# Designs tried in a protein design chat: VHH binders against Type II restriction enzyme BgcI specificity subunit S.BcgI (bcgIB). Part 25

Target 1, 341 residues: Type II restriction enzyme BgcI specificity subunit S.BcgI (bcgIB), of Heyndrickxia coagulans (Weizmannia coagulans) (q07606)
Amino acid sequence: MNNLIKYSTFLISDLFDVVIGKTIDGNKAQRNENGTPYITRKATRNGFEFMIDGEKEKLYSGKLPVITIGNETSKPFVQEFHFFTGTKVNICIPKLDLNRNHLLYITTMIENATKMFSYSYTINSTRLKSLKILLPIKGEEPDWDYMNTYISKILSNMEKNFDVQQNDGVSDLRSLKDLSWSQFKMDEIFSINSGVRLTKADMKPGNIPFIGATDSNNGITEFTSSTNASFDGNVLGVNYNGSVVENFYHPYKAVFSDDVKRLKLKNYPNNKHVLLFMKVVILQQKVKYAYGYKFNATRMKEQIILLPTKADGTPDYEFMEQYMMRMENKVVGRTTEKEAD

## First folded at step 7 (VHH)

Design e82 (framework vhh_etentamig_d1)
Fold by ESMFold2-Fast, scan of step 7:
Structure e82 (fold): chain B 341 residues (1-341), chain A 125 residues (1-125)
Amino acid sequence: as target 1 above (341 residues)
Amino acid sequence: EVQLLESGGGLVQPGGSLRLSCAASGFTFSSYWMSWVRQAPGKGPEWVSGISGSGGYTYYADSVKGRFTISRDNSKNTLYLQMNSLRAEDTAVYYCAKDLSDEFYELLTGEFDYRGQGTLVTVSS
């Protein structure tokens, strides 16, 4: 809602009881696919490593949902299931009955406030308790209804990518094994446009997502009422600094950091299903940046990706669209012939 | 957790041969395309070769066609690169990389480490 929303600062300790999880060393963790989630200090996959069997006294079996945050990575994640913890995982237990949407909003604010700790300092329970986050207010209290509504709108737009309705237009049943694949440069496939620098000092609080070069929370690092020439939607946002090559599809309008490139299809109608296919293809490039080489504009344009091709050697965009529609049908219980357990 | 561990690199004379191996764990290896990527000192990364989950399809960069052979053993969760007729310009760190899968949608909901540690190949007289 533009710039009419008022904000105030709150300590994490005002909103959460902060405890350290009872550690199970990864070397002693007993893997079991039907077991309980094992949450570590990792910055990816919601902190999730694998499912384990463990001693009941080590299990976090308290109030849900909660936020977990690793000391070294400072990345917050919402946990909706009971879990075991690895070394130095903080658990933030809400003092009020907050839902997943409230906590997703809070994780965005925590990540914004802790960005520097990922590079310079670790966040321990003492620092976390003293951390100040900026929240929308209603009177003197956080505006929980606003936070819930805003995240619900974002998730509703994201749910368009994973539509619960069966896609009745599915007619291409080929598997990835049935395809011919060829090399393409990214600039042959995509129009590539930069985000535009917007400093935190120039950024007013609001309800427009700000997309930074992060691998968490769909790239959202802040909510703002400030806009610039990067204001855009229905794009694939690809990081070329920070969490390099990580990318997210943004069906909503957002403001993009100058560390994020906005990609749209050149020679095919811009389409959520094809862009979601491209998300995974681009992620295959992560290995190239192990040694601190930047995924800059020139390298991104010349980057080679492998795509399914038609007999004439052009990308098979229709297959990409049909394949992703078929995957959505599997997720919503509209199982195809190859139903997976 | 996805883990990729490369081995088999070393110093070799021009015209020699090496076989690289990549031990994979933490995912259903046979369901994923796998690739080899290399990075030469002072140069950008170069995709070298790719192989389908079944091993039925293989693809090669023009710089290595006819000299390198990609293969896999799904029973051992191991990817291989047989390198013959090695040249000084093949000097690079070689990486094993996890590629596309038939459970492609799972990659949209989970975060995975696609990078191995690499193995150094030096071709020098």
Scores: ipSAE 0.000, ipTM 0.225, lowest interface PAE 11.0, mean pLDDT 75

Design e83 (framework vhh_etentamig_d1)
Fold by ESMFold2-Fast, scan of step 7:
Structure e83 (fold): chain B 341 residues (1-341), chain A 125 residues (1-125)
Amino acid sequence: as target 1 above (341 residues)
Amino acid sequence: EVQLLESGGGLVQPGGSLRLSCAASGFTFSSYWMSWVRQAPGKGPEWVSGISGSGGYTYYADSVKGRFTISRDNSKNTLYLQMNSLRAEDTAVYYCAKDSSDEFYEYLTGEFDYRGQGTLVTVSS
C-alpha cells in the first residue's frame, strides 16, 4: 500500500562532525598519477582536481565514506577514498556508520536546501553546521533504511540505461609511459582571450564570481553584479601575472581580471576532462618560471607545451579525455575498491 | 523527476536520412547542455554531439561532422538529431543525455547524470 511518508528537519551538526581539511595550495601540490586524490572546492568531478603526493599529516585518513563541500560552490560530494584537500573544503564526518547510499541521499537534501541561495551565499563551517535538511523519519529518527533503498533503486535504474556516464566507460587504458609526446604552441591548441580590467571601486556587489590572478579559492576573489566583455564560462583561466602559470577550470560563468587569460580548445569539444589534463600540462611550466623567467601574457600564445600525440602527429585528445575519466572513476570508486584501500 | 524519451529510430538504407527526437521533462530544459550518445552492438558508448541550453554552441564527433546536425526547441522541451548520409558504421542505439551541469551556471561538463532508454538505428541494405 502507498502510505504517506513523514519528514522532519535535522541540523547537519546533528548528523555530522564538520571539520575543515588541512589545506595544500594547488600551486604547491606535487602531482603524481599514482598518488592520492586532491579534493578542492570545485563544483564538478566529485570535487577531484588531480592525484598528488603530500605530507601524511595533511591527509584526511579518518572514517569513510564522508561528504566534502566547498565553501563557495556549496556542492556536496561523497568521498569513498582518503584524500588531501585544497582551500576551504569542509569535511562532514558522519556520527553513525552510514554507507555510500545514505550519504548520496543526504547530498541531494543538502543541494535542495542550498538551491534557494545565491552564489554569493557561502556555506562556511558555521553556516553548514546550522544548515537544516529535510529527511524521512521512522519515529523520531531518520529513516536510514528508506534512504538506502531509494538510492539503491535509482542506482540500479542508472545501470539499466539511466546513467550515460557510467555506460560511457573507459576504453583507452594506455598509461602515460605508453605515449609519444610532441611540442605544440598554446595558440595551436587554444583560443586565448584576455580578461578585462575591473577595479574594486567600480565593482558592485552581486552573485557573479570575479576571477583574479591568485593561487587560492579557484581564482575567485570577489562576487559582483558588474559585467564586461570578459563574462564567460566553461574555460581554463590561466594566470600570467601574480601566481605564475597557476590555472583553474571554471565551469560556471564569471568575470575575469585582465591578469587572467581564458582558454578554450580549438580542435576538440571543450570539455572539462581535456581541460583538466591541460591544467596539469600547463602547471609543468611553473618550474621554468621559478628559475627567473617571468611569465609574460604576450608570450602565452607562443608558449610550448608537451602533449600526447597520435601516429599522425596531432594531439591525442581522446587519450587525454579517457585518462582524466579514469582518474575520476578512481575517485568515485567505480574502478576498483580492493586496489584503492 | 527527470525523464528523457527518444524516438525516430528505424531501419534505413546507406545514404539515407533519419531525424531523432528526445522529449525532456522534470527539469529546466533551456538551462542545460544536451548530448546524443550512441552504442554500437558489442562496443562501448561513443559521444556523438552536444548543444548548449540556448542552442548557440554545438559540438560534433569527427565521425559525424558534416553529416549530422544537433538542434533543440526549448518551447517544446525537445532535442533533435538530423542524420544525413548514413553509413553502416552509424548502426547503434542512440541515447539522449542530460549534462550534469549546475542549473545556476550553464556549462558543458561531459558528465551525464541522466539518459533515456535509447532508440535503435539500423543502417543496412
Scores: ipSAE 0.000, ipTM 0.111, lowest interface PAE 21.2, mean pLDDT 76

Design e84 (framework vhh_etentamig_d1)
Fold by ESMFold2-Fast, scan of step 7:
Structure e84 (fold): chain B 341 residues (1-341), chain A 125 residues (1-125)
Amino acid sequence: as target 1 above (341 residues)
Amino acid sequence: EVQLLESGGGLVQPGGSLRLSCAASGFTFSSYWMSWVRQAPGKGPEWVSGISGSGGYTYYADSVKGRFTISRDNSKNTLYLQMNSLRAEDTAVYYCARDTSDEWYESLTGEFDYRGQGTLVTVSS
């Protein structure tokens, strides 16, 4: 039963030493694919920009894992490798020996605590040190065992539905610049279904991810045992309120906020690679909605996107799939090369 | 000024071997994916093989898998293609090419911003 779990608030400064990374300006960063990760204040891709060469004195080479948080974006990410930092990146170094799962739980709690901050209301090291987060307790201390077990179960469920192996079936190496592109309405490409409202007051704690209209942690804001008609998986979740047009592929089963639309392909097998290609295409619409235009169901259905097309004028789904398989192979190969002696 | 200079082409009998070289200058060679691309008489260009900056990651076209080996020596700024079990259909001008990054991340994209002048490989009896 969930009523057996008690919660209390903790200051970030009680759990972490908060420092600011030694900055390398992006204009001075020297790219090297065999270099070291360059972490910026960006709100996506774990804060990762590219690999660079840099001076040893500017490298974060301390305790791992840690949490990084950009001042402008207030989005927390777990870092498991040593890294260089761009401008205004906070590093939260645990005072205890915490593992990746502990820190992933804490990133969710930090995100929940910072949801009240607007773009103009940024987090800095002073505000971060003073931030209170809600954690499960055992006695008067955080229940680290509970946090570890909770995240382990969620990640295990995600992993069962998500294979990160290299793709050996890559044979299409065509360039994006050499393709014919045509306009399509989103409702010609996708079945579009709404999430269903579920308030925090109505949410019972559990193991099912709850997907909100956020741009961090793959859209996951809570974990719940409560379900409704939005319970779904193998979808692209697209925000139409909150962080408008931000979107994530969800291979696992999840419950979706009424601020998130669930998209599946109409005319091609619904697969992660094509949906990840669509993720980037949909994000290109972000500028249009930056000026306060709501991306409601009618506007989403009528939204024009540009897709690579075959000679017959239909979308080149095979190219999209092959292209994203190549991108995934590069990421996996890069990780392997980075870990090599 | 980026320069790519191929060498090692020539006439070879079917079943024979050749090794192509490409000398690179004017850029940080170890930071770029490099590829070999060929163009047979009367055909469009065909991508043959690609290699990551470190040399740890390699890709091959199905037509050459098991016969060709791509490698590099970053200390000499040189790219190689070892071609074994050559066939008449391998007859082409072979170009070394520097791969470009796309907008999402650095990867072997099959798009090239620089290529050399090429070296002719003729497989004939």
Scores: ipSAE 0.000, ipTM 0.100, lowest interface PAE 20.5, mean pLDDT 76

Design e85 (framework vhh_etentamig_d1)
Fold by ESMFold2-Fast, scan of step 7:
Order: sequence, then structure tokens, then C-alpha cells
Structure e85 (fold): chain B 341 residues (1-341), chain A 124 residues (1-124)
Amino acid sequence: as target 1 above (341 residues)
Amino acid sequence: EVQLLESGGGLVQPGGSLRLSCAASGFTFSDYAMSWVRQAPGKGPEWVSGISGSGDYTYYADSVKGRFTISRDNSKNTLYLQMNSLRAEDTAVYYCAREGSYDFWSGYETFDYRGQGTLVTVSS
């Protein structure tokens, strides 16, 4: 039998109350080794700076554990103790009773969504509330048992192999900020094909996913046995009507609404890792507009995206693939090995 | 119709070697990452190894790294697992599995099809 895990998208605001920590400026922080942790927007050491004394009104003393995310670094960390915050630290307080393993899973999802664009990307409370993450589901709810079990196994494996972890087969260790980025039109990068209208009245029940222009349930709105010319797989489905930035990778075969465009790479093997990199790049359209790019009502083919480029001005597809392989290794605890011969 | 058919299992002594094969049909083999998953008697399934569609990237569970080698021949629609330095704890039914999806947000793979399995027994 199949080992099938279904996934759906959730807003951070569906899962967490997002607040900004009551700030203590570093210049006013009074160090005391018997004091309380001081958490900053640092990208290292779990955000921890040192122990301080501070006013009780500025202490986060609520529900634990929580996630903290620095505005300028976008790095999420799980906090298991009460703390003071420095400037521009977001606190994500779970709406449900979630344990450390649940939050570690969530931080991995957030980091995967934001880390690759932290070079100039900032995450304030508004952006964080609107951030969508994909979680395993049981029915229509997040599968918390699956998340807990998976992280428990990863932590057990890490503890066992603490000193011997290797990322064999990953040779490109460059960071995103070390790369040159250039603008490309979508049609320079992708073959773009429309979905084909299929009304609910024309749909017969079945096992084939039907992909609509929705931001939930990985784009899946129905299951059908009816097919048309849009029947396809190993594609990015990108919403055409509404926000062109919302998209999902579909490794399985599906039928696509005329509100969804199907994208495949033109100049590189249609590799799932490169497509998953492109998923996040396309989602960066709002970031582009936030940084002073003019919004125009243009056709998807003429939308511009920023990609890492080689010295010859072409997209660095090899970097994109390597980078996503590193992300896969981080999340699943696998060692990647590339055959040398 | 998607079909995965494993072969190559058998009885082997500790320290010995076996090569498993999986013949795939009913889909474009090179479009899919493939994995080997095993299930020992009385235990749940354990992921063993995975390989990208191109064959350029391979992944291993820590318990088999350095001993097992996954490979594929896309021209023959066949997946392989070379198992060296076998141990009693490698005794299991080994399943060929097609990876259905990798979710960037979750970072987890699912399997949409698997074969009937081939039994590997490591015993003196």
C-alpha cells in the first residue's frame, strides 16, 4: 500500500497570535547573570543575547513554548522560557496547546519560506500574519501527531549522530546574499500553458485532483474522473485570476482550471527542486512591489522575477537545485550524496 | 497502470552482499524520484534510500550509509539497491516506492505507489 500524507496551506494567523515584543533597547539592557533571557533579532544562538534585569511590563510571561522571529533576519526560533525582547522581534503565540516538537516543525516551514530571501526581505507582524505555510493534515486540521512523531525521530537521529552529520553530494555552499541577481520575464524561464475550463456540472467523481485558483489545500478543490487538455503533472500551477503570486508544485497528475497556468522550465531539466525554488521566487512578487517596483496589470508571460545569475547573465539553475537539495537535507535529516564517478 | 516489481531478495550471511532491482512501468520513470523502504518483522516501515529523477543525487538513512548504494537506469526503467556488509538488523521486506510529492513548505516526501516487496534475510 501507499504511504500518503495529504498537505494543506495555513496562514500563520490561523495558528498563532502574532505580537511585537515590548522592546528594551540594548543600551538600556542591564546585564545580570541571574536575570531573564534577552532575545534579539539575531540570526544566531536562538536569538539569545544575554541575561538581563528589566521592567515586568516588558517581560513576555505568557504561554510557552512560542516562536520568535526577528524582523530583519526572518529567522524563527522556539523559546521555552520567559524572556525580554530587543527591537523588532515578533512573537508567535500558539492558539492551540502545542509542544516544542510542533513548533520546531513550524519553524522549519517558516525558515524554508523566508530564509532564501532574507538578504533584503523583512518580516513585520503584517507580513508574518499573511505568511502561508504548508502542513500535513488529518481531515481538514493540521496533523499534529504526524509533526510531533517526525520531529521526535529527527531529534533522536541527530542526538545519535551528533558529530558525524555530512551533506555529501551538496558542493555549492554559497549563500543567497553572495549571488548576483537579475530580472527575467516569466516567459523567458517557463513554458506557460493555460488550464482548461471544466465546470462542476461536467465533473464526474473520481481520484484525479482538480486544481482551482484557491490559496488553500494545495490548490485542490475537487477530485474527478473527468479529464481535458489541461491534464498534466510535474508543474507549477500558478493562479492567473486574482494574485499571480500564489502557486503550488504538483508532482502528481491533475486537471487544471482555466484560472490556473501550468509552468515548466524551458532551459533546464524540469526538476522538482528547481521548480520548488521557483515557487518561492514567484511568491516574492509582493516583496518586489514593497521595495519600490511599480505594479502593472500585465500578462503573466511579461511578469518579471529575480533569479540568481551566472557571470554570463543566464540563470544559475545549478545553484537553485543545490540550494533546494540543502533545504531537503535540513528538513528530512538525510545525507545527500552525489555520485563522483 | 503504474506497476513496480521488486526482485533480488534472498538469504545471505552477515557480511554478504545482495543487489535488489525494481522494474517500473506505466509512467515516465525519469520524471520521478524513487526510494527504497523496508519493513522488518513486527516493526513499522523505515525509509532506506532515495534517488533523484536524473540519478545525480542520492540520499541514505544513517543506518545504511556507506554500506548501501542506490542507482537507476532510466533507459531500462529500473531502480537498484546494492547492499554490502549486510547485518542481521537489515532483515526486512524491501519495497520499491515512487515519490509522489515533495512539499517545499513541509520538506517531506510522500509515496503514491509501492511494489509488493522482496524479502531479504540476513542470517548465519
Scores: ipSAE 0.000, ipTM 0.112, lowest interface PAE 17.5, mean pLDDT 73

Design e87 (framework vhh_etentamig_d1)
Fold by ESMFold2-Fast, scan of step 7:
Structure e87 (fold): chain B 341 residues (1-341), chain A 124 residues (1-124)
Amino acid sequence: as target 1 above (341 residues)
Amino acid sequence: EVQLLESGGGLVQPGGSLRLSCAASGFTFSDYAMSWVRQAPGKGPEWVSGISGSGDYTYYADSVKGRFTISRDNSKNTLYLQMNSLRAEDTAVYYCARDSYDFWSGYSEYFDYRGQGTLVTVSS
């Protein structure tokens, strides 16, 4: 092989066993904070809807990690936990022992290959099995070492210390129903800064994520070496155009589209868990904009959100942090416990 | 079985008032935000007003703000809409609607249940 990377096409069916998840109807799903992830056809949040209880026969409890992809959305996601599935969710089970980094590389290639289905046609299991993706090769086989190294390097540069892990120091065990909630304007809680326009013509290839107003891949649409005044990190990126109110936490430094607002906490140390709690709170506002409200930067500043409050009327940031840490611990603990059974 | 039953509609002259009621059953009423949605003849649905499960927080469309008041009585499982200073353009079928919310998904769909509606006609 020479020093240039060679690529070839591979069928999904050559690399994966493709099965349809055993369906649990969302309207009949029994929600439980202490349950198991419920993965649906949605194009956001890794396909995750909520935690549920379900019959063991319907649980995907096989090999991990796997890729899930919904028929109508065509968005691939890596799943590292056992899960239940909603209607028409494909599970791509690797034929080889592939790690998270291999599958993340593959999801990028699948997403490129399925762009045509996003607006015109549904991808189904038959179409998915026959889908061809471009992969780097070593000899005539996929270059798994290259893919692993490529993603590891990107993640090392982009997502320092951002991974699912067991969190120590959880002491607040209150549930959401144990809380008092009060109204706050978003501009009382967050500093809100706009992204800055950067056209594809002005972008040079590189390793810095470019964040657009999309509902998939954590908002990442491109990778660039070009920067501007929007270059920032440890923020919640909130869409105010395109997929309005969709939002993602960005622990790494990135360049942000002028369609994305960058939010940081004003009165509490900016941290992953509090911002992930805020992500959920902000998404609750989607219904209001769907009713025909025009969304813009001014409305974002004046948007009322409901937050847990302390007796003094200030937001209970300590609860928000502890709650999200505790839920991350429960997901990790439940996966390990189910594997042991 | 979730049921929502609206009442209180009718014919009223411009500048008049009406109070709509919605009787809810089949679920824990105080756990859900509720909304009023209207549909005028030949038009699509328009969201009018919303109220949190506790009743502490209310929201209004710009077209009705200052004229309409949403409220609820959780002890009676009843939602209300007080409509003052009614205008011809308020003529519509008014629907009581239940909002669904899952904190973990952060995704609220449009209302998952609505009643059959009550007609409000504002005409002289």
Scores: ipSAE 0.000, ipTM 0.240, lowest interface PAE 11.6, mean pLDDT 77

Design e88 (framework vhh_etentamig_d1)
Fold by ESMFold2-Fast, scan of step 7:
Structure e88 (fold): chain B 341 residues (1-341), chain A 124 residues (1-124)
Amino acid sequence: as target 1 above (341 residues)
Amino acid sequence: EVQLLESGGGLVQPGGSLRLSCAASGFTFSDYAMSWVRQAPGKGPEWVSGISGSGDYTYYADSVKGRFTISRDNSKNTLYLQMNSLRAEDTAVYYCARGEYDFWSGYYEDFDYRGQGTLVTVSS
């Protein structure tokens, strides 16, 4: 609701020492149920494959917690225990004493920065060191207290949702396949406002993100002290020109290009999780356009989207919010003994 | 090298059923969302169905909802499409295609790879 939080860009190499794990080939790994975690480039189960025995020289036994990220998948995971690595696993070791919540926030920002990498594009240690991520700031430094509080609140809300689900009964878990879906025009769901042109010649250096119609760096192309009527935050920025339908959630205040539309919910509190659900829905239009439906100059306001609906035919915003919270939990890689084995 | 190989197409009567399979190799199958795309004779490609890397989330085109079911077996690197209540308009070459899973979006598709296709003909 209050968009007073400032953000800045940081290189991964400014925040982390990036090293490549000393590889143990999976086919030569000595499995032992009482051994040490074996972390690979996989995008599921926190990167965990199984427990192994290995030589101490191959063990990551340094500072914890750390982030691991596989070259081919680009999926970052927080590791809280010492581990062995498979092929092409990067280890990001924090330069400061950061806790699990700090690193979970960082993993989200890394994924936002790398989401466009396909299997044919890899993140290696050199590319990762040069990766820029957007973080909240206090003065000129990352606002670690804000990041910790933010993640703590998300995790607390997820725990409450899980507890309610257990109290209601396990069989009542709603899935996407169990929902009714209906068509809505985007202008029925969103307040849609255009960005305002600001040329590079008119931009003075500063710390306010400038959002352009690009599919990289969360849409951020510049940092400026110059503002105009597009200065806004807590919005979904949707590209109307350039990388069309690509979209990013901006919790911070930013200046938006006239090639970007700013979307806010009309009939529900404008919250991060519902907007992130809408990101998926809008990106599903990209699937249609990539596979034979020519992208036409249809007005964004008139674009049809499919949303989960309640029995009364209105959008199920509560489901959208909780679904995205559950997705965050799954991707963060909640690892139990059941999931580890 | 990424390879996708479809099978299971054939001639079927209206109202009949077919199950398509797609064998994937050359990448970590469970890390990627997958889709089925079809192309009818003389028409452009149409997206049919998608499934998340985990298999927990599935999506369908309106033309096939309630009739088709997408599924996957990550242990076998195989994608499936169960097609029921087939209609003449379902006649097409069906392609397996790879999409990417995005943390915040749950999935998105850039369709960087597709297979050779398998022909489904629905005719009396």
Scores: ipSAE 0.000, ipTM 0.120, lowest interface PAE 16.7, mean pLDDT 74

Design e90 (from e18 with V97A L100T S101E D102Y W104F Y105D E106Y I107L L108G G110I E111Y; framework vhh_etentamig_d1)
Fold by ESMFold2-Fast, scan of step 7:
Structure e90 (fold): chain B 341 residues (1-341), chain A 125 residues (1-125)
Amino acid sequence: as target 1 above (341 residues)
Amino acid sequence: EVQLLESGGGLVQPGGSLRLSCAASGFTFSDYAMSWVRQAPGKGPEWVSGISGSGDYTYYADSVKGRFTISRDNSKNTLYLQMNSLRAEDTAVYYCAKDTEYEFDYLGTIYFDYRGQGTLVTVSS
């Protein structure tokens, strides 16, 4: 409990060789599902766009794993396979033999460091090389064992929370085709609370997940011992900036970025199955936002979603709960033959 | 609707081999990374191995690396796990799992869109 972990700042250039990937223009990329990953500056899906064929001289075929960061998005991702790059993708090649867990820790610290700047902060190779990140130290060097153990423990705990339990209270076997759907504003369904900005000066590494506006790693971008008014759990975290509309259910307590809205049900007991149903409903708006649809703070409250509806015009929460319980039972493999058909 | 059907489990002696298969339907198989997850009696689930949609990139848990080989046949919509040098500790129900992402990302595979009913592997003398 009284163990004070010491931290120090390190330049990215002290830990990594930073190079720019040899560009393949997306419009000239030869798509091939049996090809090689094409990593772009996108802020979603680990930077991955699609699989391509490309000239070997443009392939990153060096040390793995590495970190990639797009110039305009400033989102770091760990790459464990060789890849081609689109325009303006930085590759951070570790100077030491670091594993995936070390690099995952480093990506959270890079995100933390870049969040100290305005939302318009652009990272290029020069800025990235001079970026300072906060790391735990052992003596005067980064505490790699601590970082590895920390991430490994969290990943093990997350896997252990993979819910294989059968929900044997299933009685509603209606399909989505059997339902009436109606329009609802999100603020009619959810209490919507913003996350709260947590600065570098106030953020200390620890065991509490920090939820950022990303579509990777269940929204988790770092782990902290620092808390603020956003500290919350049993909530649907919906990205407002960055990877807009992507959302994750957080059964655990976490600290939420000001780029993430925390949603809880207003008129039904806040439970995981209904929130997981809502995840899918909200995610169906992603196609609209993928084409550059602009979203503002007040619009989320007024955003229309389609929900299954009872004859009295209210949302059919009981159906949503039962439907998701049935989906969970299918994952476990203990469904009725009629339900499986 | 996504359907995954595992087969190939059974009783095997230590040092033996088994090949698991997973027949997939209801989605474009080649677009999704696939994983094998196991659950031993009285223990939580453990991710075992993953493979990219193309089949070109494979990943393994340290506990099975060098002994297990994951592969896929996209023309047959089938995922495989070749298990060699089996140990008592490999005794578990093995599940085929569809990833939510097109790319393989270990953290992205913690939650799955769908998992099959499983196939039991028992390693005992």
Scores: ipSAE 0.000, ipTM 0.110, lowest interface PAE 20.8, mean pLDDT 74

Design e92 (framework vhh_etentamig_d1)
Fold by ESMFold2-Fast, scan of step 7:
Structure e92 (fold): chain B 341 residues (1-341), chain A 124 residues (1-124)
Amino acid sequence: as target 1 above (341 residues)
Amino acid sequence: EVQLLESGGGLVQPGGSLRLSCAASGFTFSSYWMSWVRQAPGKGPEWVSGISGSGGYTYYADSVKGRFTISRDNSKNTLYLQMNSLRAEDTAVYYCARDSSEDFYSYLDEFDYRGQGTLVTVSS
């Protein structure tokens, strides 16, 4: 971003048709994993609750992508698939042909404008239509090219920090079935540090990822210039709230929500591939944590995980690294073969 | 340290009433949506009712609408569930639960803390 960018205010109603989704009460929702997304007013997981079967008349099947925003939470999300809505979900349908990047930029501006409603009272369709957001301008119109480029650069920087190149030096070809496995407590393996609360009101727009307890977009919920004591990188971010047990490796520096624990290896140099192996191991605990039963700090520290071990009974970190390097090489190779074929 | 402590469960005849209480400590109670969740023996958890931090918004499962009333007293950090016209199918352990997001309503599957529960048995 540079100092020459001019901004102006726009009404949401100037840019979007705002409608209320045709409600399916959560208590009446028929859960079906092969069904259609059910979007509610929740502040996490892109508004997504679960997949459902529902009456066709209640399905949002119009223009995509759109923004959804719950009355009580005031948290906007970009939806790229058709969906059913729960109670009091607003749908903002763009009047122009806007892509995902345009809408992601707009969600940030909506959050900046609605911070007062998130803590004091409900945003509804009337208030949302009257909401003014600050956008960069080109002439008298929103600068859509600027917004697209801004988000695209941020997303590209995230991708560049993921080294998905083929790994050289793979020499350990042992299979998982041929290894000795032993039990370890997570606090024996990891230093476990909390994220630090950063409220929407205190969060200024910028280029630093903010990591929330979500299973969407690698945990990234915002981009900010605001930092706090959680500012960190080369960590495994593990959700102990929200999308419990879901976890992501963050090679870049980010600010972490107090709903996310930051994990680093205690007894081995903190290594991308070992952390990606640990991601899979931790995810095996997902079935254990039914809703209402949380992966809090005490449970996370005492959680037993099974790891491959050396003859001396210590974790085989070298194997974990080699195994994940092989898996990454297979994914990269498969992508290349698909393109060539 | 976040603590939620339920009380008020017991044995009651069909058609009877019970009032459950949940004493909360270790957090800013008025900033969180609170819920009641129940679990009958051998069944999964079922969301019963939810209330906003201010108490201005309440929501109920269809199975309890018109019979149960959720309320809160923010000055006492206490959540209540008034249960009327109790039925055999209301027999369950009732849990007080805190929604996962301060100052934001979240879906009821996103609880970050749950109490130890209080048993409600509806039987003759």
Scores: ipSAE 0.000, ipTM 0.103, lowest interface PAE 21.7, mean pLDDT 75

